# Ledger of designs, part 18: VH-VL binders against Stromal cell-derived factor 2-like protein (SDF2)

Target 1, 181 residues: Stromal cell-derived factor 2-like protein (SDF2), of Arabidopsis thaliana (Mouse-ear cress) (q93ze8)
Amino acid sequence: VEITYGSAIKLMHEKTKFRLHSHDVPYGSGSGQQSVTGFPGVVDSNSYWIVKPVPGTTEKQGDAVKSGATIRLQHMKTRKWLHSHLHASPISGNLEVSCFGDDTNSDTGDHWKLIIEGSGKTWKQDQRVRLQHIDTSGYLHSHDKKYQRIAGGQQEVCGIREKKADNIWLAAEGVYLPLNE
Short names: E, the ipSAE of ESMFold2; O, the ipSAE of ESMFold2 at other seeds; V2, 0.75 times the mean of E and O plus 0.25 times the DockQ between their complexes.

## First folded at step 6 (VH-VL; framework fv_acimtamig)

Design c6 (from c1 with heavy chain S103T; at its last look DockQ between E and O 0.79; V2 from the best seeds 0.00; counts 0 for: pae O 3.2 > 2)
Fold by ESMFold2, look of step 6:
Structure c6 (fold): chain C 181 residues (1-181), chain A 120 residues (1-120), chain B 106 residues (1-106)
Amino acid sequence: as target 1 above (181 residues)
Amino acid sequence: QVQLVQSGAEVKKPGESLKVSCKASGYTFTDYYMHWVRQAPGQGLEWMGIINPSSGYTSYAQKFQGRVTMTRDTSTSTVYMELSSLRSEDTAVYYCARDSYSTGWYEDYWGQGTLVTVSS
Amino acid sequence: SYVLTQPSSVSVAPGQTATISCGGHNIGSKSVHWYQQRPGQSPVLVIYYDSDRPSGIPERFSGSNSGNTATLTISGTQAMDEADYYCQVWDYSSDVFGGGTKLTVL
């Protein structure tokens, strides 16, 4: 199925099967912005992300997301945007990935280029993709480096400038808005 | 080979601006962040900021926020650093320095330095 | 803000081992990098990630980092090693350099 603007999806890290996750707990070791992690379970209300266009563009709800498009991802529960910047990530010292802003506040740190592996023209469920941050050039990345065990074994999510197997993501579970036609 | 070639020495008066260029060669310019670091006479190294040449995105040391601007021209593989409202304390050698291939947060290659003298 | 402390100078006879310290609160949790600056020259990276050597840096240069102290060690010190040495970390969003250590080979 086609991923459209307005869809609420989970993004699964291909290699570890953890889903992109956030909640209202700030990083203590860096920016102080809301933390973003990989979550091991499939049933998790904090793993939904709404696909949004960049403001001032012509894309509308129900439009397909084209390869190479610049998008934003809004955390459903907290309304903050998936964000990155030149701060060291807490475990590996890579690029910090956080949630920032709200429904009315967004900046270029929320902009991600969708890169579809292969020659596909539009984003589809279970397709292998990368998300490259516009400001830092870092790819959304995760790995089997985990926070304190009591946090359910959640893993670090960060940005890495190199293409690696660990920056492949799949749109998994979600509510997919029907394609405009 | 990796090479960072900077513009020549400058003499400035207080209140003027300086603009130093750093031309990169021997690697893919947009794959590496670029730092600017200065060194006052007889003093240590002082970080000024960093630029991503791919996007033009910058982050500056707090001390220089509001006075420093870093830009780039991808067609000439050149980074620029401009420092405004110069004071005698800004007399220094100014270096561009390349961040490592991965985000390693260290400077693996340095330019030759540009001496800027600010005197009345 | 984060502070790195280095001795102002270290003196060593040729062939002896030079040790240059870099102190910082919990520096062992950070990645420490070291630069050599010969008189009138640009800095040159000699150690990164605490203990790794770039290509072309002699094996007599080594590094360690634990607790509150990182250390650059130069074994078999030669006259050409006479230089200023700086430690550096990336502290969240900025470079932090130590004040520098002048190594004199007597």
Scores: ipSAE 0.623, ipTM 0.876, lowest interface PAE 2.2, mean pLDDT 92
Fold by ESMFold2 at other seeds, look of step 6:
Structure c6 (fold): chain C 181 residues (1-181), chain A 120 residues (1-120), chain B 106 residues (1-106)
Amino acid sequence: as target 1 above (181 residues)
Amino acid sequence: QVQLVQSGAEVKKPGESLKVSCKASGYTFTDYYMHWVRQAPGQGLEWMGIINPSSGYTSYAQKFQGRVTMTRDTSTSTVYMELSSLRSEDTAVYYCARDSYSTGWYEDYWGQGTLVTVSS
Amino acid sequence: SYVLTQPSSVSVAPGQTATISCGGHNIGSKSVHWYQQRPGQSPVLVIYYDSDRPSGIPERFSGSNSGNTATLTISGTQAMDEADYYCQVWDYSSDVFGGGTKLTVL
């Protein structure tokens, strides 16, 4: 199944099976922006991300997302954008990944390049991909470093400039909008 | 093998701008962030900001917001730092310094420094 | 903003062990890096991530970091170790350097 602009998807970290997650709780230090984590369960309303084009481009709802496209990912529940910047991540000291902005407030820190592993030309469900942040060059990354028990064992999500097995993600569950044409 | 070669010393008057270049060689230029750090005579090191040469994205120390601009030219593997509205306290040696590949937030190689003197 | 505190100077006889402290609130939760700067020269990285040495840095340079203090230790100190030493952390979005410590070998 094609991932199209407008689809609401869960992004699963291939190695740990945790889904990309956010909620309206800021990081305690650092930027103070809304936290982004890996969540262990499939049933989670805070793991949906809407695939959006960068403003001012010609892509529209229902278009396929091509390999190499620059996209934004909007957290469905809070309407904030998946974001990164030159801040140290809370646990590992890598690149902080956060949520920032709203429906009308977005900047270049919300821009991610879709990199499809292998020979695929368009983004499809269960396909191995990386998301490389445009401003920082960091790949969306996760690993076995977890927050405290009270947060339910959620794991750190960060950016890292090195291409590693731990920055592979799959579009898993979601509402996949039909392909245009 | 890694080298960071900076432009030569300059003498400036208050109100002018300075622009220092830093040419990188011996590594993949766009794979590493670049810091700018200055040192006033007899003083310690003061961080000014960082640039990602791949994207041109910058982050500046709060003290220099609005006065500093960092740019790069990937075809010449060169970063630039421009500081405007100069005053006497801007007299310093200006260094470019490379961040580690893993984004370790430390400066593993430094340029030779560029002395800029600001005096009336 | 985050502050790192170093002693202004440390004196040591040749062959002695020199210790240079770097104080900061909860610095043990940060990665500390150290630079050597000889007069008229650029800084040179001598320790990173609290205790790791770059290639070419002698084993007599070591580092530690816990609580509110990071320490650079130079064993068997030599005349060529006479320099200014700076500690540094990245405090979320900015570099912070200590004020520097002048090591004198007499």
Scores: ipSAE 0.615, ipTM 0.876, lowest interface PAE 2.2, mean pLDDT 92
ESMFold2 (binder alone), look of step 6: mean pLDDT 95; pTM 0.962
ESMFold2, look of step 7: ipSAE 0.607; ipTM 0.874
ESMFold2 (binder alone), look of step 7: mean pLDDT 95; pTM 0.963
ESMFold2 at other seeds, look of step 7: ipSAE 0.424; ipTM 0.811

Design c7 (from c1 with light chain S93D; at its last look DockQ between E and O 0.83; V2 from the best seeds 0.00; counts 0 for: pae O 4.1 > 2)
Fold by ESMFold2, look of step 6:
Structure c7 (fold): chain C 181 residues (1-181), chain A 120 residues (1-120), chain B 106 residues (1-106)
Amino acid sequence: as target 1 above (181 residues)
Amino acid sequence: QVQLVQSGAEVKKPGESLKVSCKASGYTFTDYYMHWVRQAPGQGLEWMGIINPSSGYTSYAQKFQGRVTMTRDTSTSTVYMELSSLRSEDTAVYYCARDSYSSGWYEDYWGQGTLVTVSS
Amino acid sequence: SYVLTQPSSVSVAPGQTATISCGGHNIGSKSVHWYQQRPGQSPVLVIYYDSDRPSGIPERFSGSNSGNTATLTISGTQAMDEADYYCQVWDYDSDVFGGGTKLTVL
């Protein structure tokens, strides 16, 4: 199944099987922006992300996402954008990953390069990919380091410049818009 | 093997701008963030900001916001720091310093420093 | 806004152990790095992540960090160790340096 612009997908961390998650709980310090974590369950309405192009590009809903494309990921329930910046993450001190903005406010901190592992030309379900943040060069990353009290049982999601096995993600469950022409 | 070579000392007047260069060699330039740190005579180290040479993205210390601009040229492996509206208290040695490989938030290699004197 | 506090000076006899403190609120939850600066020279990293030594730094340099205090320890102190020493953390989005400690070997 082809991942197209406009699709609403869950992103599963390959090694831990946790899904990329967010909800209306800000980080307690630092940016104060909406937190992003890995969630252990498959059934979770806060793990849907809408694939969007960067503003001012020619891509339309239903177009395939090519390897190397710069994209945005909008959190379906809160409408905020997956975001990163030069701030320390809460547990590991890596790059903080947050949700920021809204339907009308987006900046370059919301821009991620899609890197398809292997020989794929377009993004498909269950394909191994990395998401590299444009501004910081950090790869979207997670590990088996869990929050205790706050977001209990959920794991840290952060950015790390090093290419590692723990920054491989798969498009899992979702509503996949059909491929255009 | 890793080297950060900075431009030479300068004498400036108040109200002018300074621009210091820092040429990197011995490593992949775009793989590491670069810090700028200054040190006034007889004083401690003062952080000014950080740049990602890959994207050109910057973050500045609040004290310098609006006066400092950091840029880079990936074809020459060089970062630049420009400080505008100079005052006598801007007299300092200015250092470029490389962040650790995995964003460890420490400066593992330092340039030789550039003395900038602002006289009035 | 985060503050690191160092003593302004420390004096030790040659061969003795020097300890340089770096105080900060809950500094034990942060990663502390240490730099040596000889007169007229650039800083040189001597300890990172509280206790790790870069290649080329003598084993007599060590570090620790717990509670509200990080410590740089130099055993068998030599005349060449006479320098200014700075502690540093990354406090969320900013480098913070201590004020520096002048180590004098008498």
Scores: ipSAE 0.489, ipTM 0.843, lowest interface PAE 2.8, mean pLDDT 92
Fold by ESMFold2 at other seeds, look of step 6:
Structure c7 (fold): chain C 181 residues (1-181), chain A 120 residues (1-120), chain B 106 residues (1-106)
Amino acid sequence: as target 1 above (181 residues)
Amino acid sequence: QVQLVQSGAEVKKPGESLKVSCKASGYTFTDYYMHWVRQAPGQGLEWMGIINPSSGYTSYAQKFQGRVTMTRDTSTSTVYMELSSLRSEDTAVYYCARDSYSSGWYEDYWGQGTLVTVSS
Amino acid sequence: SYVLTQPSSVSVAPGQTATISCGGHNIGSKSVHWYQQRPGQSPVLVIYYDSDRPSGIPERFSGSNSGNTATLTISGTQAMDEADYYCQVWDYDSDVFGGGTKLTVL
């Protein structure tokens, strides 16, 4: 199944099977922006991300997402954008990944390059991909580092400039909008 | 062998601009952030800002915002720092310094420094 | 803005242990890095992440960090260790350096 602009998807970390998650709980350090974590369960309404183009492009709902495209990912429930910057992540001190903005406020910190592993030309479900942040060059990353308190059992999600196995993600569960012809 | 080679010493007048270059070698230039740090005579180290050579993205210390511009040329593996509206307090040795791999937020290699003297 | 405080100077006899403090509010929750600057030279990293040594730095250099104080310790101090020493953290989105400590080996 093709991933199209407008689809609402879960992003699963390949190695740990945790899904990219967010909710209205700010980081206590770093930016103070809305936290982003890896969630262990498959049933979670806070793990849906809407695939959106960068403003000013000609992409429309139902268009396929090409390898190398710059995209935004909007958290479905809070409407904030997956975001990164130079602030240190809480556990490992890597690049902080947060949610920022709203339906009408987005900046370049919300821009991610889709990198498809292998020879795929368009993004499909269960395909191995990386998301590289445009401003910082950090890959969306997670690891076996877990929060101990409020987000206990959830994994740290961060950005790291090194290309590693731990920055491979799969589009998993979701509402996949039909491909335009 | 990691090396950061900076441009030579300069003498400037108040109100002018300076531009210091820092040429990197011995590593993949775009894989590491670059810091700029200055040191006034007899004083300590003062951080000015950081650049991602891959994207050109920059972040500046608040004291220098509006006066500092950092750029890079990936074809020559060179980072530049430009400071405008110079005043005598800007007299310092200016260093480029490489951030650790994966944004460790410490400077593992330093350039030789560039003395800039601002005098009326 | 975050402030790191170092003593202006420390004096030790050759062969003895030098300790250089770096004070900061809740600095034990931060990663502290240390630089050596010999007269007329560029800074050189000697400790990172509180206690790790880069390749080529002698084992007599060590570091610790807890509470409100980080410490650089130089055991068996030699004349070549005479230099300025700076502590540093990354706070929020900025480097913060201490004011520097001049180590004199008498």
Scores: ipSAE 0.267, ipTM 0.765, lowest interface PAE 4.1, mean pLDDT 91
ESMFold2 (binder alone), look of step 6: mean pLDDT 95; pTM 0.964

## First folded at step 7 (VH-VL; framework fv_acimtamig)

Design d1 (from c6 with heavy chain T103V; at its last look DockQ between E and O 0.94; V2 from the best seeds 0.00; counts 0 for: pae O 2.5 > 2)
Fold by ESMFold2, look of step 8:
Structure d1 (fold): chain C 181 residues (1-181), chain A 120 residues (1-120), chain B 106 residues (1-106)
Amino acid sequence: as target 1 above (181 residues)
Amino acid sequence: QVQLVQSGAEVKKPGESLKVSCKASGYTFTDYYMHWVRQAPGQGLEWMGIINPSSGYTSYAQKFQGRVTMTRDTSTSTVYMELSSLRSEDTAVYYCARDSYSVGWYEDYWGQGTLVTVSS
Amino acid sequence: SYVLTQPSSVSVAPGQTATISCGGHNIGSKSVHWYQQRPGQSPVLVIYYDSDRPSGIPERFSGSNSGNTATLTISGTQAMDEADYYCQVWDYSSDVFGGGTKLTVL
């Protein structure tokens, strides 16, 4: 039930039920970095994200993720980090969200603050959460605006600075590593 | 209401550094990005960069990368722009300008401007 | 890098309609913003998102954007509208301003 560091999870956009998705297709505009979208299907190997601590902190595999923690999310198949920056997103002109880096290259653009809605102290599968990007202050966000050239009717994922219903995410399917003692 | 008040005019010599302040009031300082834009005498507007006052994160125009530094002090609601290795071509009025809240990438309020003259 | 082109000047008689163009490759796919700068003053936002007016800007200011041209239109032009006008877009990661247009009301 507990989300721990090292868990590989899908993040479902609460309102649309689309899962956070990426694959090795760069944006044609903006940064040119690997695209991040919402995917409509439940069966999708490109929707797994590994929860990782920020380097130089004391958190380790199996530790609970506390409310307010700064984390990174690594795309399982491409090993790139969920990322944001001061670039316009392709459809809505909000903050671009991309995948960037690799196993050995990560920067502050990969850092997200976990915000648990309600009174929970640690991240659990059934909780409504937001992910606020540290550098831009944008919340990970999605909406029913779809790409025409990306397969499967995938929707835009972006960052916005306003706290809204459309930036609520749930941990859905995944491999949840056991909580440490 | 929203107000951006900049530091006073300066005279500089080539090779020196310039630092302009911009004090914000009438809104939540950390909720809005801040741009810096300059205007040489008789010329148009030139964008220099943008800062997120909440995190201190910056992005600079390529022309100024390596010469410009933007910072902020959240306790005084003030942003700063520093430009190093000044040349006479850096003579301009320097403006701070607030971005819109919903990531509009436009400047909805401008400071009064700071004239910086670079001469021997 | 992305370029916005404006005419250097536009002249209009009082009460007439002024139009100021802003040219750019596929500018119709971008959001265009417009600023008024009166002599000796800071720029003031007069149009954003192609056609929206901030509070306090008269209805005689309007904007449009399609194809390769955005346009600022001032109907019933008054002497107080004499100023420089700049168009602007955000292109990927940077502001881009047009060169500015001096509006003269004769």
Scores: ipSAE 0.644, ipTM 0.882, lowest interface PAE 2.1, mean pLDDT 92
Fold by ESMFold2 at other seeds, look of step 7:
Structure d1 (fold): chain C 181 residues (1-181), chain A 120 residues (1-120), chain B 106 residues (1-106)
Amino acid sequence: as target 1 above (181 residues)
Amino acid sequence: QVQLVQSGAEVKKPGESLKVSCKASGYTFTDYYMHWVRQAPGQGLEWMGIINPSSGYTSYAQKFQGRVTMTRDTSTSTVYMELSSLRSEDTAVYYCARDSYSVGWYEDYWGQGTLVTVSS
Amino acid sequence: SYVLTQPSSVSVAPGQTATISCGGHNIGSKSVHWYQQRPGQSPVLVIYYDSDRPSGIPERFSGSNSGNTATLTISGTQAMDEADYYCQVWDYSSDVFGGGTKLTVL
């Protein structure tokens, strides 16, 4: 199944099987922006992300997402954008990944390059991908390091500049919009 | 061997701009962030900002917001720091310094420094 | 903003142990890095991540960090160790340096 712009998907971290998650809990230190974590449960309304193009481009709902495309990921429930910047992440001191903005406020910190592992030309469900942040060059990353306070039992999600096995993600569950004709 | 070679010393007048270059060699230029740090005569180290040479993305110390601009040229492996509206207080040695790639947020190699004197 | 406090100077006799402190609120939760700057030279990293040494730094340089104090320790201090020493942390989005400590070997 093709991932199209407008699809609402869960992103599963390949190694840990945790899904990319966010909710109205800000980081207690650092930016104070909405926290982004890995969540262990499959049934979680806060793990849906809407695939969106960068503003001012010609991509429309139902268009396929090409390898190498720059995209945004909007947290469905809070409407904030998956975001990164030159801030230390809370546990590992890597690049902080947060949710920021709203439907009308987005900046380049919300831009991620889709990198499809292998030779795939468009993004499909269960395909191994990386998301590389445009501003920081960090890959979306997670690991078995867990929060104690703000999201006890949930894993840190951060950015790292090294390409590693722990920055592979899969589009798993979701509501996939049909591919445009 | 990692080497950061900076442009030569300069004398400037108040109100002018300075632009210091830092040419990197001995490593993959776009894999490492670059810091700029200055040191006024007889004073300590003062961080000015950081650039990602891959994207050109920058983050500046609050003190320098609006006066500092950091850029790079990936074809020459060179970063630049420009400071505008110079004052006598801007007399300092200006250093480029490479960040560690592991997101360690420390400066593992430093340039030789560029003395900029703002005439007063 | 976050502040690092260092003594302005430390004096030791040759062969003795020098201790340079770096004070900061809850600095033990941060990674502390140390730089040596000899007169007329650029800074050189001597300790990173509280206690790790870069290649080429003698093992007489060591570091620790707990509570509100990080410490650079130089054992068997030599005349060549006479320099300014700076501690540094990354405080979320900004480099923060201590004011520097002049080590005199006499």
Scores: ipSAE 0.629, ipTM 0.882, lowest interface PAE 2.1, mean pLDDT 93
ESMFold2, look of step 7: ipSAE 0.640; ipTM 0.878
ESMFold2 (binder alone), look of step 7: mean pLDDT 95; pTM 0.962
ESMFold2 (binder alone), look of step 8: mean pLDDT 95; pTM 0.962
ESMFold2 at other seeds, look of step 8: ipSAE 0.572; ipTM 0.864

Design d2 (from c6 with heavy chain T103L; at its last look DockQ between E and O 0.89; V2 from the best seeds 0.00; counts 0 for: pae O 3.6 > 2)
Fold by ESMFold2, look of step 7:
Structure d2 (fold): chain C 181 residues (1-181), chain A 120 residues (1-120), chain B 106 residues (1-106)
Amino acid sequence: as target 1 above (181 residues)
Amino acid sequence: QVQLVQSGAEVKKPGESLKVSCKASGYTFTDYYMHWVRQAPGQGLEWMGIINPSSGYTSYAQKFQGRVTMTRDTSTSTVYMELSSLRSEDTAVYYCARDSYSLGWYEDYWGQGTLVTVSS
Amino acid sequence: SYVLTQPSSVSVAPGQTATISCGGHNIGSKSVHWYQQRPGQSPVLVIYYDSDRPSGIPERFSGSNSGNTATLTISGTQAMDEADYYCQVWDYSSDVFGGGTKLTVL
């Protein structure tokens, strides 16, 4: 199944099977922005992310997402954008990944390069992908390190500049909008 | 051999701007963040900010927000630091310093320093 | 903002062990890095991540970090070790340096 702009998808961390998750609970340190974590359950309303183009581009709802495209990911329930910066992540001290902004406020900290592993030209559900943050060059990353106090039982999600097995993600469950002609 | 070669000493008047260059060699320029750190005469080290040469993304120390601008030219492997609205308190040696490949948040190589004197 | 505190000076006889402290609240939970600056020269990294030495730094340089204190240790001190020494951490989105310690070998 083709991932198109406007699709609402869950992103599964390949190695641990945790889904990218956020909710209206800020980090207690670092930026103080809305926390982003890995969630162990498949049924979770806070794991949906809407695939959006960068403003001012020609891409429209229903268009395929090409390898190498710069995209934004909007958290469906809170309307904030997947975001990163140079603040230290809470557990590992890597690049913090957060949710920031709203429907009318977005900046370059919300921009991610889609990298399809292998030879695929457009993003499909069965493909291994990485998301590289444009500003920091960090890859969206997770590991088997869990929160104790905030978001107990959920994994840390962070940015790391090195390519590692732990920064591979798959589009899992979702509402996939039909591909345009 | 990693080298960071900075531009020469400058004498400035209050209210002017300074711009220091730092030319990198011996490594892949865009793979490593670059810090700027200054040291007033007889004083300690003061961090000014950091730049990602790959994207041009910057983050500045709060003290310098609004006065400092860091840029780069990937074709010449050079970073620049510009400090505006100079005061006598800005007299210092200005260093560029490379972060580790993994963003280890430490400075593994330093430039030779650029003395900037701000006086009437 | 986060503060690192160092003694202003430390004196040691040649061949003796020098210790330079770096104090900070919960510094043991942070990665501490150390720089040597000889008079008129640029800083040089001598310890990173509390206790690791860069290639080319003598084994007599070592480091530790626990509780509220990180320590740089120089065993068998030599005249060439006379310098200013700075500790440093990354706190949130900023480098934080200690005030520096002048090591005198006498």
Scores: ipSAE 0.412, ipTM 0.815, lowest interface PAE 3.2, mean pLDDT 92
Fold by ESMFold2 at other seeds, look of step 7:
Structure d2 (fold): chain C 181 residues (1-181), chain A 120 residues (1-120), chain B 106 residues (1-106)
Amino acid sequence: as target 1 above (181 residues)
Amino acid sequence: QVQLVQSGAEVKKPGESLKVSCKASGYTFTDYYMHWVRQAPGQGLEWMGIINPSSGYTSYAQKFQGRVTMTRDTSTSTVYMELSSLRSEDTAVYYCARDSYSLGWYEDYWGQGTLVTVSS
Amino acid sequence: SYVLTQPSSVSVAPGQTATISCGGHNIGSKSVHWYQQRPGQSPVLVIYYDSDRPSGIPERFSGSNSGNTATLTISGTQAMDEADYYCQVWDYSSDVFGGGTKLTVL
């Protein structure tokens, strides 16, 4: 229901129904960092992302995530952070989205602003949201552009500065930590 | 109307630093990235780097990495470019140039340029 | 490290069509932008995304991009078109400019 800090969730791209995915395979171009893609299947252990606050803030596990909050998303299996920068994405040449760092290494390239569509005050399951990267101002985005060589059928995930329908995501499946409030 | 007004010409000695300002007007300052591009006398255009004025995030050309710093002041709608450890080869006209709203990675408006001469 | 190659100069008679090339490895997969710089002036964007014109740029300016070559075309060339012209792409995390082409209208 409520998305709280510490929850492990899948993020579904609204228009294509693909889930945000990563695994220990680096991009062959661009940064060479761990790749992030859209995955077509619902059953996928590499689609879980842990919602984390920015270090040194007062938010705790179980707290609700407020509209406009800056958050990090940690890939559950690899412990790397959802990340972006000005490198070109492999298919469309937009902003590359990758996974980088580890449990002890995180920087501002891992920071995303949660934007809730409509008037909601806190983040809830199946709610339409956008994730805007703090450093680049790019929105987390996907589209029906697929890789051919690397795990054919997976979609490109990238950052785009323009607000579009293709940067709407929903928190779908997950383990939601109980709300503290 | 979009305007980018740069600080005046400077004469510097080798080893000093320069700092050029670029004041933006006629648009929402934080919605558009800003490039810095220089042009040595009689030469072509050379990209130095880009800044997101919203966040202060920067990316620099490898040639200038470690020597260039780009900053902004959102209260005055001004970007700055600082280049340290100057040498005679740094004599150039320095331009600020605005990227498009969609971050199309092209320069749609240019400042008037700032001539910086490095000589003893 | 990505390189854009332009001829140093192009000469054209008034009223004729000028073409300015911009060569690069697989440049057809990139978006090419073009700038005009008149003597003593700042550059001005004349073409973006290969073929689009900004507001205020005459229709006689056009662009194309395929394979290893992008081209700026100026039809009905006028004396005021005498300038340096630069092509540009964004390659991964940096701007790359061509070396520039001086267009002379005689």
Scores: ipSAE 0.386, ipTM 0.802, lowest interface PAE 3.6, mean pLDDT 92
ESMFold2 (binder alone), look of step 7: mean pLDDT 95; pTM 0.964

